# VH-VL binders against Large ribosomal subunit protein uL10m (mRpL10), part 52

Target 1, 224 residues: Large ribosomal subunit protein uL10m (mRpL10), of Drosophila melanogaster (Fruit fly) (q9vpl3)
Amino acid sequence: RGKINIQRPKAPHYERARVVAVTQPKYPELPKAKSCFKTRAERTQQQQENPYNEIIAREVRNWLDHSRLVAFFHLSSITADDIFRVRVQLHKQNLHLKSYGSKIIEQAVKNTRYEAIVPLFHSNHCIVFSPDPEKTAALLRIVRRVPQMVLLGGIVEETMLSRNQLVAYAQMPGLHAVQAQLVQTLSQAPGHLIQQLQAHQNSFVQVLDVHAKNQMNEETPKST

## First folded at step 3 (VH-VL)

Design n40 (from n4 with heavy chain W99T Y101W D102Y S103Y S104E L105M Y107V; framework fv_ontamalimab)
Fold by ESMFold2-Fast, scan of step 3:
Structure n40 (fold): chain C 224 residues (1-224), chain A 118 residues (1-118), chain B 112 residues (1-112)
Amino acid sequence: as target 1 above (224 residues)
Amino acid sequence: QVQLVQSGAEVKKPGASVKVSCKASGYTFTDYYINWVRQAPGQGLEWMGWISAYSGDTNYAQKVQGRVTMTADTSTSTAYMDLRSLRSDDTAVYYCARTGWYYEMDVWGQGTTVTVSS
Amino acid sequence: DIVMTQTPLSLSVTPGQPASISCKSSQSLLYSDGETYLYWYLQKPGQPPQLLIYEVSNRFSGVPDRFSGSGSGTDFTLKISRVEAEDVGIYYCMQGIEYPYTFGQGTKVEIK
């Protein structure tokens, strides 16, 4: 990692951003879905003190505030055709795939309970939003077939969950009370969880995994 | 199948102009940029510029700026490179290449040989 | 313009032996987005160039795993773990951080 500020000539940005815009699916009867991808040019442009940064940050806050399910993914190289296929499958389940630059994410979540997600976005990433937390299982089934998308964690009912916790939530029976109890238990110490976070995405996932394992052990009856 | 097919070889006299075509197939033409790269006999690769098939925006290398015009026809999925005031040092194989997702040139045309002779 | 320098300019290898090509840029290719804008291409005799590696170390679709890229900042290396007859050609590194895009001089790889 670099400890030196980089002030080098800008990478090409507008041309690639236009290509991304053109590759976005346009379907009048569906919500406008933007690509999970942000090109390097688009990220660079957003980091250059764009006056629209606050507008986009407000859009991110709006998605976080109105979504009961938010899932975070690391994104590897993927073709336009493959991401289009994934977006269509997700949209059928009311799952909305979006991408934002790390600077925008930081601005959006600064001084909020979601500030802890910032380290997840220091590499290639995308986010899936949904108003319906019941769709977590459908989300994970779709993404399991997309090796380029690696689940990092998420937010369910305003509670931050690790990858393992989110997988466990998805596998629970259709007993709403049981699912709600797990989420509620995790939300009892949000400040403690946030303060345990470290600089890396791996550290974030590990902290949440430890919490999930401890919660599961406490809630499971011990054999005698 | 994604493919770029270029026009045939050209022989021109100094001072003439040449227009090379690059026809795209197997993908949505307007979703990608087209680069032009040339290679003089026995020499390395030299980038000439690119064009956005969507917007028509262009960016030309300084060495050829003022002599080159790049265009794209969306109805035929064809990009063009028009080079004017030809000199002997413009003798080269001219390639078109599609810009991929990571700014790499992922698909290339077969090349068009342009010979400038007196 | 950014100058790309390759070493060696030519390399003769016995089939099955490894090969290594170095590429040095006159300026850092690491951008503020954390990405490094370095690419490797192979031009086989009589053919257009083909992409091997993008962003330093990522193999393009269909490129055999015997090809690997590494490096950071200004110093980059392309390695072929076991050179095969089909790997003969001229290898070019390219920077995509600034216009104009620039290529190295090329490294000719031949079989002994």
Scores: ipSAE 0.000, ipTM 0.410, lowest interface PAE 18.6, mean pLDDT 75

Design n41 (framework fv_ontamalimab)
Fold by ESMFold2-Fast, scan of step 3:
Structure n41 (fold): chain C 224 residues (1-224), chain A 119 residues (1-119), chain B 112 residues (1-112)
Amino acid sequence: as target 1 above (224 residues)
Amino acid sequence: QVQLVQSGAEVKKPGASVKVSCKASGYTFTDYYINWVRQAPGQGLEWMGWISAYSGDTNYAQKVQGRVTMTADTSTSTAYMDLRSLRSDDTAVYYCARLDWSGYYFDYWGQGTTVTVSS
Amino acid sequence: DIVMTQTPLSLSVTPGQPASISCKSSQSLLYSDGETYLYWYLQKPGQPPQLLIYEVSNRFSGVPDRFSGSGSGTDFTLKISRVEAEDVGIYYCMQGIEYPYTFGQGTKVEIK
């Protein structure tokens, strides 16, 4: 390894700030006699005007628009060290693991062609982005060793794929299979396309529901 | 324990059809593809196709395209392979095999079903 | 279709001696993700095939250390450092890079 330029300013240490925030006691405050009551409309307006959420939502939209591979995962409890190792392995393959809150994802995809993915994010989740759909095989191979990450489905070349369709795509050589699938999809009647999108959405919801139930069952001891 | 249990041996005449079953247990049936691989007497292995237990999607080998139908019943965790217009060269042991969730290899196999066509 | 060719087709080995099986593919099994989609299976007498090695050199769960796989591109080798009686059977290589999946013709390993 080389020497680091010691004259560069030290970046803020996020981890220290995070530790301090987490260890600080939380003190719910009861309303004081002189505290102003905010109306429901005022609170709703303040939430809508949150610039932080819009900035992050725009980041999510940029990732979705510029990635030819997007994979959605349910994320069970995992340590920071474990997820960091996974992120490093993924990064070597130009695969970018991101986590966003469900409200931010909904805000990002509302009024876009990606709106159908919203049901996938009602529980803990993460998303992997890549400009290279040929990396689907590498992605699934890496994630195979991470039982905390459960594949829900994805988007390849703007086509929504179920878990099993993504797995099948990973076995195919190059991009030709996806191009053929897109050509076939474009040739379908509008009614059929709507049915396919609804079926995929329902399939994703079913997979998520089954996974959530399995996770709850694993946490709860079975009684006979 | 992961198990794939297949139906019993079949003897058929040329032109008939055969339906072989593969009952899965010990895992979530809909998370895996079921592949069918056959082996003629004294010959090697030949891939016939796969079915997704989740979506019902199928992919068949060209040699059997048009004569084979693969289905899956999620209520019984059972996959089926129906082969029509049987010929003497369809005489083989038919195996079902689970495709690893990553989609790269066959990790668990059924015990095999012997299908004999003609005499 | 990708053609998989194994040599030898039959191999008789004295117990405790090494064995080597070669597998050649008609085209490269190296995929753009940097992985090579080559697999080895063993079919013991009267049994279905069982996975031994995946992606050239990785031993499947429960497979003894005496089995090793190597190779790249189109040329692959399965080695057994010390053949035991339980290793008798027919060994198949398989490519998983494209459909249809294809197998080598098989190599029969027997003791004697």
Scores: ipSAE 0.006, ipTM 0.445, lowest interface PAE 11.3, mean pLDDT 76

Design n42 (framework fv_ontamalimab)
Fold by ESMFold2-Fast, scan of step 3:
Structure n42 (fold): chain C 224 residues (1-224), chain A 119 residues (1-119), chain B 112 residues (1-112)
Amino acid sequence: as target 1 above (224 residues)
Amino acid sequence: QVQLVQSGAEVKKPGASVKVSCKASGYTFTDYYINWVRQAPGQGLEWMGWISAYSGDTNYAQKVQGRVTMTADTSTSTAYMDLRSLRSDDTAVYYCARHFYGDWSFDYWGQGTTVTVSS
Amino acid sequence: DIVMTQTPLSLSVTPGQPASISCKSSQSLLYSDGETYLYWYLQKPGQPPQLLIYEVSNRFSGVPDRFSGSGSGTDFTLKISRVEAEDVGIYYCMQGIEYPYTFGQGTKVEIK
């Protein structure tokens, strides 16, 4: 909290604070008028060079690197009790809800293939991480009952998906509802089973192909 | 506010076809499946099938397979159920209901469409 | 098909008294993901069904806390701690583990 003056002495905190103090850059002396009121550009540049932000940005990159499922949400006003209940439900499914400032997110994803997500974080937001992409359906089931959390999009197996594509991914053949259907139809109508698998897989492959082409266009350098 | 609004009552002769509509509002249509469930007079609930509003993929109950076609129009957020070769035992109230993948709860239902098959 | 059997089929209760409805499935509703795919619905006279309980014990939004679901495997119970006039209707259990989705026969709850 940026207003507290009392430090809680802990071994990890002590060493972390010490490292930050040693590595913290010193800004050159500015004329009095400019030192009192920094321009937006100067404040933005100074903030991006802050070692504390870089340390937290590395934490975010570690979550991104070790998670096969990342989902981005807009977060409306929500009580501490309500968000706690959501965190408990998510944790049971190995889903981890995190909140980070927009500048930290920007630093974490800048110059990566995921830079396009930055605009999603200009307002109140949160991110859910999981090492298990099969939990996408569980995530969406939990969050659909939380109107304060609005799905914006996500990353699955390093592929950036829009909101609709992430929902489509959750509905792929071989997931819960479709797998129950496969068991049911296996002994009844083999033609229907084959048709069903082909229809679902082909439609989703088409969605992924469109997304992949969109990603290729986004990765193309802006220089003309 | 989530709403599913169905088309009006139909009276058909045996052998005819009926097409019931279900117009969705108040949510993202393509996020949900639309189920069709019927209820014969004084009897319980019978599942007919579902359609994915996103992919257009369908799954039909075996009892009506070959006679039913379910479609969805994303531009109007409307699902349709077309039932052919009507028999007297198809007389029922037909409901549409949505569900989200992995959560087989039918959380919102249409008001129902009465289909009467009589000679 | 999974057969869902409800008992009793009809129940008359004095306002403020508890009510209990049993639902038994011909197969376990516990799936490999650890979830149990059992749901409870209420159909009030002249209205479409409405969701009460999802995945055995979770109350749907707006459902009063007097409703509770419990059970595991093949045996499930819906309890109403204090029945009110607005609770009159037909109650259905449903399985969502296997196609076709199947409902119990329904339990008619009436006020004496």
Scores: ipSAE 0.006, ipTM 0.490, lowest interface PAE 9.6, mean pLDDT 76

Design n43 (from n4 with heavy chain W99Y G100S Y101W D102G S103E S104Y L105F D106Q Y107H; framework fv_ontamalimab)
Fold by ESMFold2-Fast, scan of step 3:
Structure n43 (fold): chain C 224 residues (1-224), chain A 118 residues (1-118), chain B 112 residues (1-112)
Amino acid sequence: as target 1 above (224 residues)
Amino acid sequence: QVQLVQSGAEVKKPGASVKVSCKASGYTFTDYYINWVRQAPGQGLEWMGWISAYSGDTNYAQKVQGRVTMTADTSTSTAYMDLRSLRSDDTAVYYCARYSWGEYFQHWGQGTTVTVSS
Amino acid sequence: DIVMTQTPLSLSVTPGQPASISCKSSQSLLYSDGETYLYWYLQKPGQPPQLLIYEVSNRFSGVPDRFSGSGSGTDFTLKISRVEAEDVGIYYCMQGIEYPYTFGQGTKVEIK
């Protein structure tokens, strides 16, 4: 936050892909030849009806493949200013908050080992990516101050973890402890994350009740 | 507001087992871990393990591994610590404590005295 | 296991005077998230321990301003600027960086 990173922060894959597309040389006129006409026809035939969605889905796959920490959150109503402040705090810790449509997520994870995460995105959601799994504790500390973001679970070192397993992982220091946690999760069924989502939704409703009560209490002025 | 209320004192013979309860109130039980810490007479504090009230996952200290079982009943918001094959050196006050990220062992039960005598 | 060593083991203080307790860990308590997992607890006679300081220097809600924590890596200090009668008890430092969680042996603070 006050530290200047000598190494340039890794830009989001979609921004890099878009920058490359935007900076591609625009040539208004091409030499006239039969091969140029064929190339133009081929480009027309190959053009996707939804090229933007495919570019974003590819970006999501790249984030999943190159991130050693992925955390999934339910996202309640939050102002643009508030979410921007959260993004800034997360970015300082090399944590990248992203929001994608459920159809794009489905396209990105289809036929991959991550296909099981699709049900998590049927409601309002966001995802945090990082190449550094040791940032899990920093992530949870920052998000704890954001009641609109509720942790659902995540992926650490290609292993799917429930909310409580991810919290436990955040408390484990060093490589040996991390490896022990991952070995322990090998005994868990992939479906346990979805099973825990139901219980977590019930806990989330209770958290919303507490939040509503706290807001009512905070609204009333207190005498000094 | 937040309270952890433990069961009463126990006197046991060597080889017996003891089950201590910790009833939580004033918060969402499944949002926190419950830790167990014991203190032998005139001695310091010794961590025994934790249980997730949400998942039932546990982590036990190696010194008691194999003799301890921690459980949680979400319907009654109560955590339990069952210690088997009791020895004289298990004589201690056993505390339950709620875990909160960033504040660690923020709330404690009043303690349960367990005496193991021959 | 991480060994936590406190000095002194006992301290007798005139009311209103300062007190200082040292805590040393056998390994660094700094985690990769940039936080240091050191905590201070006070156990008053006949009561369970109560949290005073979390993550080295953060005072827990309701803890008087006279308590302060400092330190880094393996060396930590708890200071009481003006010891009062209610501060009598045994003080423990604790590391939460790895399992098993371990406590210092305790420092008994008494009034002269």
Scores: ipSAE 0.006, ipTM 0.444, lowest interface PAE 12.7, mean pLDDT 75

Design n44 (framework fv_ontamalimab)
Fold by ESMFold2-Fast, scan of step 3:
Structure n44 (fold): chain C 224 residues (1-224), chain A 119 residues (1-119), chain B 112 residues (1-112)
Amino acid sequence: as target 1 above (224 residues)
Amino acid sequence: QVQLVQSGAEVKKPGASVKVSCKASGYTFTDYYINWVRQAPGQGLEWMGWISAYSGDTNYAQKVQGRVTMTADTSTSTAYMDLRSLRSDDTAVYYCARGDYYFWSLDYWGQGTTVTVSS
Amino acid sequence: DIVMTQTPLSLSVTPGQPASISCKSSQSLLYSDGETYLYWYLQKPGQPPQLLIYEVSNRFSGVPDRFSGSGSGTDFTLKISRVEAEDVGIYYCMQGIEYPYTFGQGTKVEIK
């Protein structure tokens, strides 16, 4: 019965502001150059700053409990502009892109069947939630055009699936019984699946290191 | 899905005040700013200010500062603009528009509220 | 305040022909974060404005690919590759780098 409807409980505005103020570091205010509004980077930081608190962890648990589709991504360096465009495209398909700190994820899934996913989130990440597992194909079509988002795996109908298993699921038509059977035949023991997801994440990090080093070592040709 | 619905047309006398509402739906109200933009008959667009639905912070254009108050009610997902000491040159269509957190672009607009100030 | 100047103020176009609108700002719209805070809006008769282009060249959701934005610093251009009947209206550029946000005077586009 879980993940057939979705709710996003909200604390009163005053309560949320209080929690944020208490957990945020206090720094001297710096003068702004030419602009009196926050930069995109500062606005992104304000929105993405998740203070460590139970309210956000409860939100994450609510998303997990009410989403029949959850997809995990490694997120490479991406502009606020690009990720907003992706968020808008996903939202049109009832797909909800969320970013949470690793400690908030750990707090949310602690002592649940999802606790094994915690190691996936110690690097840059994001999660897509949906109450509709039939949207898996739409999700994969959208993220195919976003090289900064690398699919690691996900959860469909409470079953953990690897990247390849999610791709296979997405290719099945809308016959529910056939899709359920596919999920069962593709599923693996949680330990083995997590090891596979961690291996893919580690391999991707190594590829990013090589790519970054190649960019850093690139020489600028001299022009006559 | 994202929709901003504004209150109906108002006719006011000079010196009166007007309070226009803007009810948001289809998104998380507190994740965005609400901007107010007006347009006098046959004229262009004039930005009046914004309010953060999250913090309640406001920023008003100098021309209306001291006469305008913007508020937001998170329980009803509704923003308000209260303009006092109305003058005939305040006659305009008043729009609310959602300001996104990343770009500060005015991405979705209300249908507009005509405010006529006449003696 | 930053002054936004549009040219031309009025433009009559034969259906299927291209149209081009210029927008000039009194100071650079490039911010220290590397982004340029320039936007284009279309107001169709009797309707509220709608966002067409954000940050110089990015098309908003649902905006046809015949619309394109370009430019840098203080000089910006909106192009319509083939004007359709539903493109009739007044086009505005806006800067979002400083308060108050300011708009150009508007360019009226109509079909011949």
Scores: ipSAE 0.000, ipTM 0.405, lowest interface PAE 19.4, mean pLDDT 75

Design n45 (framework fv_cemiplimab)
Fold by ESMFold2-Fast, scan of step 3:
Structure n45 (fold): chain C 224 residues (1-224), chain A 118 residues (1-118), chain B 107 residues (1-107)
Amino acid sequence: as target 1 above (224 residues)
Amino acid sequence: EVQLLESGGVLVQPGGSLRLSCAASGFTFSDYWMTWVRQAPGKGLEWVSGISSDSSYTYFADSVKGRFTISRDNSKNTLYLQMNSLKGEDTAVYYCAKEYYGSWLDYWGQGTLVTVSS
Amino acid sequence: DIQMTQSPSSLSASVGDSITITCRASQDISSYLNWYQQKPGKAPNLLIYYASSLQSGVPSRFSGSGSGTDFTLTIRTLQPEDFATYYCQQSYDYPWTFGPGTVVDFR
């Protein structure tokens, strides 16, 4: 938001239309001056945008590194008021909706394991970040009512997931729920126990793998 | 201009608790991540803890994990460090610093001295 | 944790000299390295961020270079106010880590 930050370079301030519109007796030929000026202005703008984009790319990388849930969306035309309402609903669930230019995304993920996501951002897009992967179900519930946002895929616990895999992840029970189901199956009749236990063991192992990866990133969540 | 003013540093016995405060002015406090960095007498800088603009993320050095808690009150433009189970090796000048989105520390306070001694 | 080392640990120089301080990271940190200056009895101040970007208000005689694991801070035409301790710091991954510092003193 418009805060003054000395570390962020400002875009070049120039008014091509005004410069070209000014005619003076001593001015050189306008077509030549305009063509040269346009090329120089474009190069100057490109150079200034490069350092600015690198700084913002670090913000994107920081969000990626410290979010255990990252969801990527295609964003169709939406009013500022409508997107604000969506942001408020997401924020209540500790879900943070951000929009970044595709060049900034590319710079943020270049030479990282997430470089493969760049093609997802060649059109209008937005990203939702959260430190809490259990909020995936809440995210999908909210987005179901926003037709302008189309889920493309995401990253959960440092694992890149397709749209269908993210939907499946949202339906998986938490570690405690899986443990409760395993305990419940132990009370079943012997004839059916093995088959049910195998099904729940597969689910439990899958959830444990996610939690083991979370423990490797203990620096991210607050550990009391 | 940007100013950070730490307070709360005193002499504390081992095993004691202490809360440090950092009063911020000259920038929109609620938009920036904040960090605590300490420096033991005659030693180098050691990163202690960091907190996101909305308190969604908090990080701690392994040496203080489980004993220290970082928090902030955006309505008061104040950063806090709650220190519990203090040890002699926690003796240091504690600096409050403004973080630029997880990238660098652009402004620092003058520091507050915490001495842990019997 | 990413370990940071600095060379030399101390440096004696005269006003007008040009000096270089080297910082090395134990793993690739891209360009996420910052340089800080600390004068005796004072808080550190940021000199260089993102390996080579000069902080606003810092004299142009300071410059940074490097990427990956090896980084250099250069002070051209040393001034009396430049006698201080200099620290490098990586912001690539948490926990953030500082180098042990380089003391720049009178020769």
Scores: ipSAE 0.005, ipTM 0.412, lowest interface PAE 16.7, mean pLDDT 74

Design n46 (from n5 with heavy chain D99G L100W G101Y Y102D W105G; framework fv_cemiplimab)
Fold by ESMFold2-Fast, scan of step 3:
Structure n46 (fold): chain C 224 residues (1-224), chain A 119 residues (1-119), chain B 107 residues (1-107)
Amino acid sequence: as target 1 above (224 residues)
Amino acid sequence: EVQLLESGGVLVQPGGSLRLSCAASGFTFSDYWMTWVRQAPGKGLEWVSGISSDSSYTYFADSVKGRFTISRDNSKNTLYLQMNSLKGEDTAVYYCARGWYDSSGFDYWGQGTLVTVSS
Amino acid sequence: DIQMTQSPSSLSASVGDSITITCRASQDISSYLNWYQQKPGKAPNLLIYYASSLQSGVPSRFSGSGSGTDFTLTIRTLQPEDFATYYCQQSYDYPWTFGPGTVVDFR
């Protein structure tokens, strides 16, 4: 997770008013007394029930529940300045780049329909959220110039898509006219798609090489 | 250099069939959506059909839906348009063009091939 | 289908003039509008994509602006090679649709 920048987006579409304190938790609730006299059980309880982690996990759940487009990326070493520039470009398109620790993501998606994404986050990662699935093409255009960000897959209109399926979706016109039918067509049996995503996760170096090679081919001028 | 070269345009009688080809070179053909755009003599441009990079998705203008089929052979870097039940209104120069159907537009076009359907 | 209209249908201009062509969509297409130039007997070529982004290799005298339903193509200091037909095209929703074209001729 990382850095907090000045372009941090507002949390997505929470119910008006009553959750504002939870959506921006800089100073979480902590036990008032701290003492070396605490029992082993009390210390274990404090570790398990970190209120900060639950607040951030709730934030992640709200991003997932209120975003019609979610894209998952492997994130290679990248400077703070470079990722900040990418975040600014994405924000202009209503695309919100977020980074969360693997444990927080696991906690957020446990026992939900999104639990299958957990294996994607065992290494460095980031997630892009948007309420607007029409921005998928804009997202992929921006990230093709960022070789450190490798697309792993995503969720469009609550349907899990592999990398190739998400790229196909981005290349399609007519998101209004046929988007529901397209998402249904791109979907595979849940077991098969999850297996496919997990298999790709096991070969990150190959995925990085293929992605870098594809970006070189796309950006290299073709001259006769 | 990116090149697209159309072929197959000839004179055909109404109700006839014709297959157009577009040979692509100078880029990784299998990475791009491809499209056919036509232009009747003295008239404007009309989008006809498009196909995804892996052939999973094909799209057609209502005027040709059910009569035309689009296909591609990525091993041969070739795009095809099979035209059946041709009408006089199908008389046009047919252009092959490369492009993602997004904000990037159709960035490279072939020279075009003339299809004439006798009236 | 999204209908595209262009104005004027034709215009006459001299080398060195600055001209503006307008394109209107029948519904909001955000910034998903492209501009093409077509010379007689030649294929179209892409000038501007995503309303205002200049295609690589296109001279800076070409510029696009607008969003939503109203868009403009501006050519500053018209050159002899700019006498052509110009088309707008929406890439917002299937099917893709083109404007009827604007013919730019010598005066």
Scores: ipSAE 0.006, ipTM 0.430, lowest interface PAE 14.9, mean pLDDT 75

